# Designs tried in a protein design chat: VH-VL binders against Cytochrome b561 and DOMON domain-containing protein At2g04850. Part 5

Target 1, 131 residues: Cytochrome b561 and DOMON domain-containing protein At2g04850, of Arabidopsis thaliana (Mouse-ear cress) (q9sj74r43to173)
Amino acid sequence: QQASIAWTYHPHNATLDLCFFGTFISPSGWVGWGINPDSPAQMTGSRVLIAFPDPNSGQLILLPYVLDSSVKLQKGPLLSRPLDLVRLSSSSASLYGGKMATIRNGASVQIYASVKLSSNNTKIHHVWNRG

## First folded at step 25 (VH-VL; from g3 with light chain A34N)

Design j1
Fold by ESMFold2, fold request of step 29:
Structure j1 (fold): chain C 131 residues (1-131), chain A 124 residues (1-124), chain B 107 residues (1-107)
Amino acid sequence: as target 1 above (131 residues)
Amino acid sequence: QITLKESGPTLVKPTQTLTLTCTFSGFSLSTYGVGVSWIRQPPGKALEWLAEIDWDDDKYNNPSLKSRLTVTKDTSKNQVVLTMTNMDPVDTATYYCARYIQYRWGSGSYFDYWGQGTLVTVSS
Amino acid sequence: DIQMTQSPSSLSTSVGDRVTITCRASQSISTYLNWYQQKPGKAPKLLIYGASNLQSGVASRFSGSGSGTDFTFTISSLQPEDVATYFCQQSYDTPLTFGQGTKLEIK
């Protein structure tokens, strides 16, 4: 339920670096964070990063998705449209507790992202959820 | 350990196209926050930033040069190439390539390593 | 474009003197300001980044301060090897721009 975000903006190359802080609510759950550059806080068209446990190893993995109108998750590049106002440059995720950390109810996760903006004063909308 | 070196012609004629190559070693242009810029200095004058290419292949040109500039990279060869069209005697300068660094949470960007520079003279 | 104006354009001082060079930006650039040293026939060398951070391997007699539009570069005790031209450079927005330089000489 509780979440926060920290960020640094680099005007030189219009790069926004950010870290989303969230928590898991189950050992097999997920935490997602994303941006909708076209519309305020809407799920359709959002570019999201979803952190979840690898079914085999239990290790944290982070994958990019684009949400479609059917609320279907399908893997796709975060710069699929050539004229996007916001483009994902890089991303990663980590758990509090280092290499020995395990995904569980209340486990803290950090999702890092670097995004490129089309202008220095672009307003962007972000979304997050978990399950 | 980290080096950059400019190569290309030192004399060009007006209206010709200049192609300069920056060959570098000791770093990767695929690393977040790393980029290479071309910067020139006319004799006795200030430095002028020309063009830049970064770690995710984004390119930036000085708009005052009316899109005469093209910059590309080849990470397999550790090279960045500047192409500048329609050269004029006013473009006579020493041309440098320089690496910039930008840390995710750090204090801006800066040029920490420079090539030795190459003087390009534009005359008939 | 963000214009960078340095003062003075040149100065001549004695070994051991304190040297102060100023740089003014035409608009606020926060702390996105770097200082470089350039000797004749050589490429610039980074001394200070982010207004006040000393680059690795640079002597501690060099320092910088300021934010917004007004920045200061200081050499606490001038040494013979410090004879050079010094440039400020903003890293706030493209096109990146440099000051015209301050030529420093020993009397």
Scores: ipSAE 0.220, ipTM 0.717, lowest interface PAE 4.6, mean pLDDT 83
Fold by OpenDDE, fold request of step 29:
Structure j1 (fold): chain C 131 residues (1-131), chain A 124 residues (1-124), chain B 107 residues (1-107)
Amino acid sequence: as target 1 above (131 residues)
Amino acid sequence: QITLKESGPTLVKPTQTLTLTCTFSGFSLSTYGVGVSWIRQPPGKALEWLAEIDWDDDKYNNPSLKSRLTVTKDTSKNQVVLTMTNMDPVDTATYYCARYIQYRWGSGSYFDYWGQGTLVTVSS
Amino acid sequence: DIQMTQSPSSLSTSVGDRVTITCRASQSISTYLNWYQQKPGKAPKLLIYGASNLQSGVASRFSGSGSGTDFTFTISSLQPEDVATYFCQQSYDTPLTFGQGTKLEIK
């Protein structure tokens, strides 16, 4: 699984700017990156940004999701909603190759996120996955 | 064209509260990476950063003056307001508002546009 | 607070001369360092941001370098209109702080 992350932290206003670099494995696939405010290395409990193709246009979409236990147990549909606990200031996603690029196996995606951290916290537990 | 302009009283009595308004145009304070800061400069002295309000409506104050400072914004009017309580003659200075730009992928955060400044004199 | 110390406090040079101003931070600020020019009765004007980036519209004779704690501002060939006070400023951590300034005059 090829993935990487780059970031810049601004102590002045405790802002973390980061870019996650991932790769799709299918034209209908998804790539997700997020933060787990409670525990490391677990998708459950994470606040994530998921990139996937628009079912109508095929264009890249990035939406926020809160992955609680109900999602893992499939107790209901996964619905996008604003993130809680994680202060997401901004986010965007782009494919390598620009607007003309298409989502396919091997397509590279960049997920950009800006998060406001607490002034006394410089540690973050991030997670990522794809499908 | 980007502009900022400070307005408010130019004379304040000791112990009174100073209220300054920064009216800006040419940019939005809701844009990521954009903020408005207040900076003051006593006559013949160095610049001192006072406070900032950013695109998330987060507020940052100079710790040495934190208890005396309040910064707010009115998005509909493109205005940022600074209040400073318990003014003292030592607070006599030219007060500037300036646009703060945060460079996302680096360390190039700066003040690129400034108001002309307004001289505030604290005297009985 | 991060203290910014400029050197020299003042200097007088001739037109065409190379001018060098230094700024030292009390702790590492990476490249979160800006240089401003201030003329009497005017607001500061941004010249260099991020230690070495020339602000749009600023003359190419102005430049900056450095990282960590030591920074340098340079005017390759001093012009009459460059008479002003120059300030460094760190944007690394709150409170944002400025150097005491360098007053530049022409002989």
Scores: ipSAE 0.848, ipTM 0.930, lowest interface PAE 0.6, mean pLDDT 95
Fold by OpenDDE, look of step 25:
Structure j1 (fold): chain C 131 residues (1-131), chain A 124 residues (1-124), chain B 107 residues (1-107)
Amino acid sequence: as target 1 above (131 residues)
Amino acid sequence: QITLKESGPTLVKPTQTLTLTCTFSGFSLSTYGVGVSWIRQPPGKALEWLAEIDWDDDKYNNPSLKSRLTVTKDTSKNQVVLTMTNMDPVDTATYYCARYIQYRWGSGSYFDYWGQGTLVTVSS
Amino acid sequence: DIQMTQSPSSLSTSVGDRVTITCRASQSISTYLNWYQQKPGKAPKLLIYGASNLQSGVASRFSGSGSGTDFTFTISSLQPEDVATYFCQQSYDTPLTFGQGTKLEIK
């Protein structure tokens, strides 16, 4: 899978500015990026931002989700909710090509996030996935 | 148009508490990356950063003065208030409030708009 | 605290001259450095942010360079209105700190 991340850390206020670069694999697909406060390389337990197309307009949407163990057992749609263990100051997503770009296989997406870390914490476990 | 203006007493007695208010317009302190800082400058001397309050209501004080400083905001009024206790003649300075902007990608932060400053004299 | 040391503390030059001011940080601050101009009785004015970015509305004769610990501020051709004190400021870590200033005069 092709993905990359760029970031800037601001020590004075422990703010981390991030840009995750991902790629959709289908017009109805999703791309997610987040932080797992408990363990590395696991989606379960993560606080994530998921980018996907609006079912009515097809426009790119970015929403926050908390992926706990109960999520795996749910048959219904995942409900967006504010992140609890991750201090998200801002977030946005954009497609390459601007507002006229369409989500399709191979479409590039940028997920921007700004997170405030705890003081003296310079290590985070980030995760990403797509479908 | 972006403006900031300091208001408060210009004369304070030793041991008293200074309260300054920064009233601003043209921007919101709820906007990501935006903050308001207090900076002072004794006559003929260098600038000293005192405190900052940002968009998340997080507060940062100069460690050398931390115990004496309190900064708060009222976003609805576009005001930031600085309190400084136990004033001393050495605290005589022009006090500025300034808009703090955090640039996301490697350029750090800067103060792009400043109030005119208010001279505070500490004297018995 | 991060100490910012400017050089020189003062200088007197002629109109049209190239002016160079240096600022050294006690530790690496990447490019988190700003330059301000302050005229007597006035608040500081932002000229350069992020070491080398010219603030909007600022004359192109002003420039900045550097990274890490050593930084340079330059006026390519000094003008009469440039008489002022110039300060560098690091925004890397708290407390935010300023240089002691460089007083620039014209002969």
Scores: ipSAE 0.760, ipTM 0.907, lowest interface PAE 0.7, mean pLDDT 94
Fold by OpenDDE, fold request of step 29:
Structure j1 (fold): chain C 131 residues (1-131), chain A 124 residues (1-124), chain B 107 residues (1-107)
Amino acid sequence: as target 1 above (131 residues)
Amino acid sequence: QITLKESGPTLVKPTQTLTLTCTFSGFSLSTYGVGVSWIRQPPGKALEWLAEIDWDDDKYNNPSLKSRLTVTKDTSKNQVVLTMTNMDPVDTATYYCARYIQYRWGSGSYFDYWGQGTLVTVSS
Amino acid sequence: DIQMTQSPSSLSTSVGDRVTITCRASQSISTYLNWYQQKPGKAPKLLIYGASNLQSGVASRFSGSGSGTDFTFTISSLQPEDVATYFCQQSYDTPLTFGQGTKLEIK
């Protein structure tokens, strides 16, 4: 899977600004990026931002999700909710090609996020996936 | 038009608490990358950063004065308030509030707009 | 704390001259370095941000360069209205810190 990430860390206020670059694989697909506060390289436990098309307008939507054990055990539907443990200060998503771009296989998306980290801690476990 | 203005007492007795208010207009402290800082300057001396409150309502204080400083905001009034306890004559200075801008991609973080400053004299 | 050391502390030169002020950080601050001009009785005025970016509305004779620990502020041709104290300031880490200032006068 082709993806990249760029970031800037501001020690002054422990803010991490990042931009995740991914691509959709279908018109109804999704692209997600997030941070796992507990363990590396796994979606379970992660706090993620998922970009996907609005079912009505087809416009790009970005929503936050907490992928805890309840999600893994399928105890209920995955519902968007504010992130916990990860302090999300700002987020947005955009398609290359601008507002007139459409989500399709190969469509490029950038997910921007600003996260307030704990002071003196610059290590994060980030994850991403698509479908 | 962006403006900031400091208000509060200009004379404080030793051991008393200083309360300064920064009233600003032309911008929002809820905007990502925007903060308000307090900076002071003793007469004829260099500038000293005191504290900052940012768009997330996070507060940052100068460690050398941390125990004495409190910064809060009232978004409804576009005001930021600085309190400094146990004032001493050495704290005599012109106190400024300034808008802090932080760019997302490290292109700069700076104070672009300043209040005119208010001289606070600590004397018995 | 990050210490900011300016050089020189004072400078007297002539109108039209090239003025150079340096600022050294005690540790790397990337490009989180700003330059301010302060005239007597006035608040500091931002001239350069991010080491080399000219603030909007500032004369083009002002410039800045550098990264890491060593930075330079330059006035290509000194004008009478440039008499002031100049400060560098790092915004990399808390506490934010300023240089001690450079007092610039005209002979």
Scores: ipSAE 0.849, ipTM 0.932, lowest interface PAE 0.5, mean pLDDT 95
Fold by ESMFold2, fold request of step 29:
Structure j1 (fold): chain C 131 residues (1-131), chain A 124 residues (1-124), chain B 107 residues (1-107)
Amino acid sequence: as target 1 above (131 residues)
Amino acid sequence: QITLKESGPTLVKPTQTLTLTCTFSGFSLSTYGVGVSWIRQPPGKALEWLAEIDWDDDKYNNPSLKSRLTVTKDTSKNQVVLTMTNMDPVDTATYYCARYIQYRWGSGSYFDYWGQGTLVTVSS
Amino acid sequence: DIQMTQSPSSLSTSVGDRVTITCRASQSISTYLNWYQQKPGKAPKLLIYGASNLQSGVASRFSGSGSGTDFTFTISSLQPEDVATYFCQQSYDTPLTFGQGTKLEIK
């Protein structure tokens, strides 16, 4: 289960740009990536982006979620948490193989995210999963 | 086709408030990595960065002028507005608005398009 | 605030000569350094971004190098149209700051 991440930091406006590389394990599956504003040992309160097929069209969609205390997914805006040290600025996802690519077992996905930090020395932990 | 143009008064009296409008076309301030800054240049002197507003509506002011500056945007009108209070003859300068851009994987941010500038003279 | 110091403040050379302008930052700014050209009565024009990247549409005789605190801007063969003032600018942290400028003339 191989995954990777690439990033670039922009000090001018404290913006962290990153790309997560992962793979789907089924045509109706999902791939998620997110950040924990606190500790790597804690999943609750993580802000995640979930890539999955549109139920009607099968086209890749990406939506933001906030994990609840039981680690069950709950759809919510990634900018709704007060006093966060990390704010999601923008996001997108794409499949390897361009517009003709389909979601299937082994399909590669790239999840792009741009986040605003409150300090140049902020420690960032990230998480990912798929189903 | 990207353009920016400054508009506002060219003569201001001491203590008055200056309001400058930057009207732009060919880009959106809601696009990732795009922002507009106000930069001034007194005659024969260096450029001084004043204020900035970006695609997330985040605002940055030069700390030396922080209490005097307000920057806002109206994305539907393609405008960025600078207000600067308590003008003084030392504030006489050419005022520019400039677009900055940064790419997710690029080498930093930079001002790729500038307005022509407007000379603002502060005198009685 | 990050201070940017350019050298020289003015420079007079001949068409065809190599021109070198330096810029020093008061602290490390990685490669977050840009170069602009400004002709009298006109707005600055971006030439180089990220220390060494040539802006689209800019002549290949212009180049930049450096990282950390020391940066160099070069015109490989000076042309008459290159008479202008040149500025460096750091994009590492706010307030964004510019060098005082280098006025370039042809003898």
Scores: ipSAE 0.193, ipTM 0.695, lowest interface PAE 5.0, mean pLDDT 82

Design j1
Fold by ESMFold2, fold request of step 29:
Structure j1 (fold): chain C 131 residues (1-131), chain A 124 residues (1-124), chain B 107 residues (1-107)
Amino acid sequence: as target 1 above (131 residues)
Amino acid sequence: QITLKESGPTLVKPTQTLTLTCTFSGFSLSTYGVGVSWIRQPPGKALEWLAEIDWDDDKYNNPSLKSRLTVTKDTSKNQVVLTMTNMDPVDTATYYCARYIQYRWGSGSYFDYWGQGTLVTVSS
Amino acid sequence: DIQMTQSPSSLSTSVGDRVTITCRASQSISTYLNWYQQKPGKAPKLLIYGASNLQSGVASRFSGSGSGTDFTFTISSLQPEDVATYFCQQSYDTPLTFGQGTKLEIK
């Protein structure tokens, strides 16, 4: 799977800015990126941002989740619990190709996030996946 | 045009509470990466960072003064307010408010605009 | 707290001379260091941010370098208007801290 990440940390206010670069594998697929404070290999229990097409309009949407083993992608936020070590300050997603771009196999997506950390000593494991 | 201006009393008696207001224009405290700090300078001495409030309403206080300082903002009035309790002659200084800026991908954070400062003298 | 030690404390030199001021941090602060100028009776003015980046509108005779714990600030050719006190400031961690300053005067 072809993915990359860029980030800048701002110790002044414990702010982590990042951009995740991924690709869709289906017109109805999804691309997710997130963090897991304990294990980099697991999506379950992770605090994630998931980009996917709105089931009705097909437009790109980005929503925050805390995943469990049975979570389904839906329009709107899936609320479970506050983040333990991080607070999401802002997020957005965009497709390569501007306003004419559509979600399809091979479409490139950027997921931007700005996150407040609980301390400058916080260790962060990141995860990503697509389907 | 970005401006900041400090206002409040210039003479305070020991044990009193100081309230200083920073009135600003030309920017918003709701903008990512923007914040306002209070910084003081005793005559002939180094600058000392006191307190800060950022675009997320997060507040940061100098630990050496932590229980004495309160910082708040009123976005509708473009104001940041510092309250400092139990003033002492050692607190005599010029008090500045300054805007800091950081960009997501830029080189750190820094104070790019400062108010003119207000001298606060603590004496009986 | 991160202590910033600045050297020299004062300097008297001639117009056209090269001026170098150093700043040392008590721990590594990467490149999170800024330089300010404070002219008599005025608020500080940002000159250099992130150790080496010149602020917009600042004269090109000012420059900075360094990373980790050791930083330098340079005026390539001193001008009469550069009479001021110069401060370094770390932006790595709170409390944000400043150097004691270097008073620069013309002989």
Scores: ipSAE 0.213, ipTM 0.716, lowest interface PAE 5.1, mean pLDDT 83

